# VHH binders against DNA primase DnaG (dnaG): the designs that were tried, part 49

Target 1, 371 residues: DNA primase DnaG (dnaG), of Nanoarchaeum equitans (q74mb1)
Amino acid sequence: MAKFAPVQYKYIIKAEFEIDGIVDREDIIGAIFGQTEGLLGMELDLRELQKQGKLGRIEVEYKRVGNKTIGTITIPTSLKAVETSLIAAAIETVDRVGPAKARFRVKEIVDVRSSKREYIRNRAKELFVQLLSKTAPDIEELRRELEEAYYSKQLIEYGEEKLPAGPLVEKSDEIILVEGRADVVNLVKHGILNVLGMNGINIPKSVVELSKRKKVTLFIDGDRGGELVLRNLLAAGADIDYVAVAPPGREVEELTNKEILKALKSKIPLEQYIKNLRISINNDENKEKYKELLSKVFDTKKAIVFDEQFNIIDEKPLEEIDKLPSAYGIAIDKILDNETYAKIKGKYQLILALDSNVNAQERVITLKDIQ
Key: E = the ipSAE of ESMFold2; O = the ipSAE of OpenDDE; V2 = 0.75 times the mean of E and O plus 0.25 times the DockQ between their complexes.

## First folded at step 23 (VHH; framework vhh_8fcz_2)

Design bb3 (from w1 with T105H; at its last look DockQ between E and O 0.28; V2 from the best seeds 0.00; counts 0 for: pae E 4.9 > 2)
Fold by ESMFold2, look of step 23:
Structure bb3 (fold): chain B 371 residues (1-371), chain A 121 residues (1-121)
Amino acid sequence: as target 1 above (371 residues)
Amino acid sequence: QVQLVESGGGLVQPGGSLRLSCAASGFTFSSYYMNWVRQPPGKGLEWVSDIDRSGGDTTYADSVEGRFTIIRDNDKKMVYLQMTSLKTEDTAVYYCAKDRWQYGHFYFDHEGQGTQVTVSS
């Protein structure tokens, strides 16, 4: 049973057709390949997929009834559900066989390994109708949209905040914590079912409580935004055990299976991650400039704005901070709080402060960050 | 019962080479990714490399990529780690491990005593 050939294919597309004319098997197969050529791009081109062994031989059964040819086609595929659905929808666009008008309709998509045909059939039809009624979007965008819709229905809601989660978040002794819903969908798509998402920067109480009774791996994006999420979690009292990081410039929601696996296998203890962050700041080429600027404002009750070369542009008392011009950065003689941040939000790329009670969208460097 | 027995460790000078072996038994070896993980002195476990079921797809930690090669022999139920250009930072106890990937749940298994690799002058 382990070597049985049908296990190689994941799905079988079954479609019916009616052709207003007398045609042969070769005419029908040729029309399917010819009229879908280029429709889904080279990655999902039927002839290329068949050459790659990802699409099986198209089997045709037909009979001639009067001046018409009526029958069925069967197309086995080893592709995933999303790609199979796109191909099935594309077959319905075939409207001629030779000189004859034709109508193709996908009857069903059989899941060789399990029976979830109704979802795939319905969703593929909905998306294909959308394509017919509008300028077709990039095929990669459509594929992402279809995958999101499919896998989002496998999510559960966790806690009072109705957080997006994989189905095993409650049962597992360990969870993978991610920033948002799109991240959860991507991990579930790749078979990671003990995943929990948050509502962005706002740290839900349910997450903090869960972290105290389960081992938590925080899986963050490969940019500065991921570090802010960690800082928020720690400030809220969450008990984070490990950190996994997406490759530089990559977001968790866009990672491939290999990238996810490597990141999770390379997770490091929280304490080590924090140590690495402090070393990175210490090796920053501009660290001494940050210290110089922060020392200049220290105990002065002032704020100083500076350019990309760290030249001071303007200086004002803290009570007049809103009157400072926009610039590359600002250094302030206080703890960055909500009131102060509201006055400077969006005006600077870099904020130097004594400490911070705010997760700013800009880079914030504090005395704790500088040795 | 699952058994993983590592061997081939030893003392080597920086820049040297060493080949680690792992003998597996008690499970369907060819159905699992196999991994090398290591524990440097005074640190936690660090993942080193994995290899897929057929041996065709390998992945490495950034710290060892280009220097280490993971190899498997499904007939002999063996995993190997070919180590070259060794550095003092590679000093660790090395373990082989299989993934546990069930119900969408991911974590490492590791068993046995491991094999000590010491890189020093």
Scores: ipSAE 0.224, ipTM 0.737, lowest interface PAE 4.9, mean pLDDT 81
Fold by OpenDDE, look of step 23:
Structure bb3 (fold): chain B 371 residues (1-371), chain A 121 residues (1-121)
Amino acid sequence: as target 1 above (371 residues)
Amino acid sequence: QVQLVESGGGLVQPGGSLRLSCAASGFTFSSYYMNWVRQPPGKGLEWVSDIDRSGGDTTYADSVEGRFTIIRDNDKKMVYLQMTSLKTEDTAVYYCAKDRWQYGHFYFDHEGQGTQVTVSS
C-alpha cells in the first residue's frame, strides 16, 4: 500500500545520495541545510521554509556499504511546483558531508495529490469488483467489465523462460495457451488476459508445469501448424483440456475480437479434437497415398523415405533406419516406439507406421488412422 | 435464483424446421449475452449461438451458420432459436445458457433441463 505524505504537503522530493565516507543522519541533514543556505535567497531557505511549515521534515534512510554511506532522502513540501523544483535542484548541489565527498541526485518529485488520486482510482476499482462479486448474480457482466478495466492490458513475463503472458495468467483457474508473442499481444489487446504464449518450437518447462495445475485451452491457428503444436505439447507432457481453433487459414494473431470470442466459445475437449483429427485424416486427399506407402512396407521389415509428392527416395532395412536420408516422410514396417523414434526424430515431417506408442513431434499416421 | 426453461424440441425430419424457446428468470435478462448450447448423444457440450444484450449482434457456430437464427425479447425475457434445414447431426439436447465470463473464460450456465431435438428420417 502506498504511503502518502500528510495532506498538507503537495510534493515530495525524493533523492538518492552516495557519500565517500561513514556519516550519520545528522551529518547528512546538516550538509543539506548548510550547503543550500543562501543559494536560492532567503525566501527559499530550507530552515526558514521549515519554520513556516512549507517544508516538512527531511527523512533520511541510509546504509553503510564498505567505506561509503548510501541512501535516500525524502522531503515533503507545500510549495509550488517551481519552488519545489528549485529546492530539489539545490539539493543536488550538495557535494560534501562533513569531510567526505558526496553526490546527491533527485530521483523524482512526486505530486502527492496525483498519487493519491491514482491510488483512490485503483483501489475503488478493486473494491467495486469485490463488492459486485458479493452481490446479486445478475451483475456479473458489470463485474467482468470492471475487471477488464482494472487490469492493465500490458504483457507480462511468465516463468523462468520469460514467456509473454497476460496479466491474469497466474490468477486464472484456466488459461489460454497460444503459440507466440504476437498471439498474446492480439488476445490481450482484445481483453483476454489469461493468455500464455510459447516461444519457439521447444515447449517451455513452465508451460508443462502450469498445465498440470490449471485448465488449459490451446488456441491454435487454422492451419496444419496448429496440429504440430499440439503434438509437441503432448509429447512434452503438457495437460491440455480444450482446443480452440482459428478460422481456416487464419492466424490467432490476426483475429478480430468477434473471431476470438467465437473461437473460444467453440472450444472442444482435447479428446474430441483428436477424434476429429482422425476423421480428418481419413478424409485426407492423400489417404490413398498413405495406404500405398504402408502397403509397401507391410511385412517387409524395411523403412521407406519419400518426398512431398510421395515419391520413394530411398529404402533400407529397419536395422539401418538411421542411415536413411532426411525427407518429407518415412514409412516403417514397425510399431513406432521410443527406440525407433529416437533414430528418426527430426528427420521427417510425416511418419507412417503400423502403430505408435510414442508421442512424436512429427505427424504420425498409423494403419488405424486410415482405416 | 437463475432459472432457464427450454421448450420447443421434438422429432423432425431432415430438412425440417423447429423453433426453440427459452424463458429466463431470476436475473437481469437484458444485462447478459444469451446462448444456445447443445449436447449431442455421447458428446460433450457444444456451443451453438449467442446474442448480445440488445439483440443486435449474433454469432453462430460454423456448423449451424446460415441455418439457425437466434433472437431475443428483453421485455418478455425470452430467447429463441429458429432452426432450419435441420440435419441428423443436429440431434441433441438443447440448452439455453446465460453468458458468464471469468478471467477470459466463457462459462455457460445452463440450469435448465433442456429440450430434446431429434432429427431423423
Scores: ipSAE 0.600, ipTM 0.875, lowest interface PAE 0.9, mean pLDDT 85
ESMFold2 (binder alone), look of step 23: mean pLDDT 83; pTM 0.853

Design bb4 (from w1 with Q102N; at its last look DockQ between E and O 0.39; V2 from the best seeds 0.00; counts 0 for: pae E 2.9 > 2)
Fold by ESMFold2, look of step 23:
Structure bb4 (fold): chain B 371 residues (1-371), chain A 121 residues (1-121)
Amino acid sequence: as target 1 above (371 residues)
Amino acid sequence: QVQLVESGGGLVQPGGSLRLSCAASGFTFSSYYMNWVRQPPGKGLEWVSDIDRSGGDTTYADSVEGRFTIIRDNDKKMVYLQMTSLKTEDTAVYYCAKDRWNYGTFYFDHEGQGTQVTVSS
């Protein structure tokens, strides 16, 4: 096997060890691989990384002092800073070499290509402390937490609402608008720097204002939650130019680089996206049930509540709409206005109405949507 | 001056195949992702596919995935689009474009006349 040239590696992990016993190089290397196996998942398995050439030869220098073995480990990697730091932290968990007690401590992580080594070393220390403080979380969740902590220091705050944003959102003539902070973090780490998040509570005034002076691509999750975000934005008066959609069932915060780029390149003008939504409603397997419920309530001056099987649970005159029980859905014989919505907000998941003047948090289907 | 010359379009029946070519000049070809973009009749530009600088990684719009294949030859400064199982909705003027993106916003600079693909019975 040949050693990889140093120019292809990005980082070098240097760790010190003290072992309460006399051991050989092979014992030390075996303990490192054995005690980290499965700890970071298959993606960051040290044996696999070395097989793939992403982790260099583990170089061990040691000496025997009395009945102890003391030395250093040098591990070159071509991995990014976050992954390198996680591997470095995992090495510190190695507590035995054969029968002997062992202590490993990362001395430094050297940036081979730049003089950013002190930043990485400090980050590795901070992340290690956080690991020790947490109860056994899922490894993938821990990876996300570490990555968020690292990239969040590149984010800025935008507007009076202190919205999470990429560092170049002000300078760009076009922006990418996403639902929340985790989306911003994911996009920034993949080099998407003109991104603005909304933190998912209300449509911020700063977003509406910005949308009127910059081109906006709304990048939404591939589920019905993304449709709600769009409806809320439009009701607030935001000027959205394009929509990009994550793959079905996927969230923007979890997308790979390739998925992000494909979605952004495949963006659709807002008008076309809305047209596609109406076609989707027309092909909804429950469309006929929506029509049936709306026709039953039409011109009756009543509201009807129904369960998930679309069985009617109760009905009352519109004047008594607040007396209807919570249920899966409600159908009303009127245009959904602010007064009516105030009386039913939060009681239903689906609202069927003749039309809507309201930015409702629930899914609203109107006669226009199904005709 | 960036110059992109598309060719290989034509009239084809549904289910047929075509191979589009794009000759590039006026820029360092091997430094850019290359794209195919199309403009259906009466509509705006629609991204079709891209290919990375080495040709090792390709991405396709959902509407063409599995039917189209993008290929590049850096020595000849050429990009190709192998199209199979053509549908009437594939009818468009096809343009080759070098990748330009800034901060995550993608721009498609197309300099050529494009090549017309018509899929009709």
Scores: ipSAE 0.398, ipTM 0.826, lowest interface PAE 2.9, mean pLDDT 82
Fold by OpenDDE, look of step 23:
Structure bb4 (fold): chain B 371 residues (1-371), chain A 121 residues (1-121)
Amino acid sequence: as target 1 above (371 residues)
Amino acid sequence: QVQLVESGGGLVQPGGSLRLSCAASGFTFSSYYMNWVRQPPGKGLEWVSDIDRSGGDTTYADSVEGRFTIIRDNDKKMVYLQMTSLKTEDTAVYYCAKDRWNYGTFYFDHEGQGTQVTVSS
């Protein structure tokens, strides 16, 4: 809760000071009263104003830094804006505290009423949203609008990794997971506030943990990169419930509001997405090439590496798979297991295998996938 | 209580047309986007189309884009789905649903029994 000055005051003068000496609170206050006396006439004399209750107590906070005293003063007033400003300006003319040279600077004049109004406005929004949820369940759209208006469209940092996120990432039962900060920025801009972005290729621990507590919609680009992201997430042990996909060739960061909404409404369960991916592989123009490569390794106990054009670069017995060079892809006459994967991890973009028991980051295509 | 009553489904041959209707009551109809969703056999709920409050803006799933048309009548509290060039894969129970929004997530709460659409030769 915001701390407000007493209702009787309209403005608060906040000033900073630096004094070239060691002084105490009384010295500072004395200097303010003493040096401002007579500058603005009797009507705006600080002592007189205090007696009248138009000026509050001067609060002084200070610390000693070396041979200097630095700090702040706070003066509440019930005066008009002009009068308050004059007093503030007068304070800045204080140039001595005791024997020491001093510098005062007004940082700001706070309108207490304005601050209160802002608080009231924000709190009212919050309370209204709560009320609507209880008393008017049939006005969900209005509630949504109010929520969007109430919550800041500012990104927050989430987790130890300081991941970019929307402000409602913790409050929401469901979250939207995106690849990067730019995606978060775009989604938040369009009122999607339960979004979390990943940084980099490595899946953050906080994402994995959060995925266990919340329903997660992975929102990926309309390219092959999305598949890789999904694989990485699953490999890391994240629980993904739904997948939303940007239009073909589009990035989440560049989507319009309408496109975002459409994509989210069109989200599909993870299982269905995986199924679709398999179908896609079957319809892949390179399917025959995959088959050919797999046929070459089938029952040979060999591994073959190939380039982007699917030309064979090198081949080795499976026992020497670690000796094969990095390339676009590898075909192996084996079920891909953790041991085998450990030997080839990061060397290839595509792994062709008989089958796979590994959640690999790379694209893995098995015989089953291309049947 | 929110009520949504779907009608107009039936058996149609591929390439045929159907018009679905939804009668809405129990809420401020004009305050909500309206949706059509469908559930194919053995599959989960799939979003089909939505229409904004005024009826001036519509959105369609890629699978039905160019074939389906959603319209609404706020005076009658009705939503319609004109389906053309129907395909076998359009076979599903169709539901009318209003948006439910929860902190950035859309839900499709359908209260009705839906209407069966079967596309078969």
Scores: ipSAE 0.768, ipTM 0.932, lowest interface PAE 0.7, mean pLDDT 86
ESMFold2 (binder alone), look of step 23: mean pLDDT 82; pTM 0.840

Design bb5 (from w1 with G56D; at its last look DockQ between E and O 0.46; V2 from the best seeds 0.00; counts 0 for: pae E 2.3 > 2)
Fold by ESMFold2, look of step 23:
Structure bb5 (fold): chain B 371 residues (1-371), chain A 121 residues (1-121)
Amino acid sequence: as target 1 above (371 residues)
Amino acid sequence: QVQLVESGGGLVQPGGSLRLSCAASGFTFSSYYMNWVRQPPGKGLEWVSDIDRSGDDTTYADSVEGRFTIIRDNDKKMVYLQMTSLKTEDTAVYYCAKDRWQYGTFYFDHEGQGTQVTVSS
């Protein structure tokens, strides 16, 4: 009945049915299409979705028991989870096949991406039982798989700040610290269960306290913004032991399993990361120009804007910073804070400041960066 | 009891090549990812490469990618590191290690003495 387009399916809907009558496969399929027509609007019409290849062939298996027809259906779909759930719910509204009363109930919606996990879960249980029935088994790999299956996709709240965390953060000797909830979700999804997020920009007391008891790896995005997070943590007194960095231009929240493991395995001691950062800044071809501009504003209570050749275009007292024109860059005799950043956001590509308390979208270079 | 025996190190000039070997015993070798890690003089351990259970999927540290190749032979319980275009920065004691997971944390289990690689002009 159905035609496939060249798309990969994301979900499989599995439903059971019981029909008070003797019907054929085509009667069942016809009832499903007919009784859901118009129910979810034109964009989620089952006939239309099947024509588009977004909904696969409806597979029907049934048997006749007395005057009843009992069976199951499976429907592959390339739709997102919400849309698939709506389709599944619509199927449960089918109450007749021909003149016969019918009941449909969705048994499960299988995530095709997690079909490998379902196989692993079932196989891990079998292997675990086999190991218990055999002498001296090697269970390290199986224990890892069982932990992942049991704790997968579970988040907990940690500390008084109710920080997002993986389920094993309390039991682990080491913690992976990430910036936010989306990072925690991604790492837990990929089996990294000893992760703790900083649910916001302020430095949580629970993070600082935990960092003094456990080894901490700070896992940051592959751009300049992660360096600011590290500085704020250190200023708050956190004891960070290692730094892991996402690939250039990539965020922790978007990494694949392979990228996550490579970054974590490649972690480096904090002292080495800071040393590397200093070397990178020292090799910037414009470093001396940054130093010159910062020196010119230092202790003047002014801000200076400059062009791509580092020529000064304008300068004004810090009180009038909002009156400076847009330019390539700005140098300020101040710690970049939220108040100041609000006045200059989006006007410059480069910000030179004495220090920074802000995760700015623009490149920020501070005195600490060049010292 | 887990045993990992590394060999194949030596003295080589920059640009040279070496092939390291690791013989494994005392565990179900084919069930674990295997790694090479190294310890440069006066520094801590640095991860170099890993290889999955089947040998099909490999990952390398940025500093060695394109120059090193990790290979495994599950029948012989061996893992190898083919090193080419060696640099002085590659000077280190090299260890092979298996992954171990504990409470969501992974560790490198390395039991061997390692094998010294020295890259010197």
Scores: ipSAE 0.460, ipTM 0.849, lowest interface PAE 2.3, mean pLDDT 82
Fold by OpenDDE, look of step 23:
Structure bb5 (fold): chain B 371 residues (1-371), chain A 121 residues (1-121)
Amino acid sequence: as target 1 above (371 residues)
Amino acid sequence: QVQLVESGGGLVQPGGSLRLSCAASGFTFSSYYMNWVRQPPGKGLEWVSDIDRSGDDTTYADSVEGRFTIIRDNDKKMVYLQMTSLKTEDTAVYYCAKDRWQYGTFYFDHEGQGTQVTVSS
């Protein structure tokens, strides 16, 4: 809540100071009064102005930093703008506090009335939006317009990780989760304000926590990279409710307003998306290659690693799976469990297994997936 | 109270056509984007199409693009869905829905009972 000066004051002088010594509040105030005395004549003498009620109490906040005293002063005034400015300028001429050298700088002169008006305006917008939500169901467009006008289309930082986000990420019951900052920028630009971006491949803790409290729509690029993102999220324990997908070959960061809206309207439940993915795998041009590789490991108690062309590079018994080199993919004659996964994590992009009980970051294809 | 009444559904053969209608009341019709959504058997709600307030701009799901046409009449407070080249996968209960916007998220408000569309040979 914005702290406002009493209504009787028109302006607030805010200044910063640095003093090359340890001083107290009284020293600072004394210096201000003492060194400004007579500079502007008797009419603008600070003590006299205070007596007249034209100048308020000088508020001083300070801290000690080493051998220095640093802080701020706040002076309310009911004077005219010109007079206030003169007083402010006079304060900047204070160059000592006691025996210590001092530097004062006016940060700003605040028009209290303007500040209040701004507050009123913003608060009124907020209240109006709230009112409309309760009493006027027919004014949806107006609600949207007011909401958009009220909330800045500026990115905010969310969580300890300082993730890029839209301003409504906390207020909305539903959020849109995207891969990166560029996506957030684009969505916010187009009025999607309940968006949260992840920073890279590592899933932030704040995302996981937020996903448990809110409905989450994962909005991914129209490429295979989106699948990996989803897997990572799920592996990290995030709760995803819906998945929206950019048009094929398109990135979320480059989408038009119409494309964004279409994609979001076309969001599908996570379960359905997963089903679709399975179907996609079944229709994959490499399906036969997957089958072939799995057939080679079936009932052999071996692991086979292969390149991007699905050429076998090396093979080892399952007991020696950790000795296999990094490659594009690995096929294993085992159900992928946590123990096995721990041995191969990060070495492969594709894992072919009989089945899987692991939420892996890698693409995992099982026999069930290719049936 | 918002009322949306869908009609025009029925049984049709693959490749056939149907025209759905929705009568709207209880809200300022021209102030809302209107949508058609559908619920296939055993599946969740799927967005089909929307039309802007003026009727000048339309958007379609990829699955129905080129086959379905959404039209609105603001004077009559009606929205229509012309469906052509119907497929078995188009079988669903179809609902008319108005947009609702809340905190950066849009929702589909469908109050009607829907109309059954069955595409079968």
Scores: ipSAE 0.773, ipTM 0.935, lowest interface PAE 0.6, mean pLDDT 87
ESMFold2 (binder alone), look of step 23: mean pLDDT 83; pTM 0.848

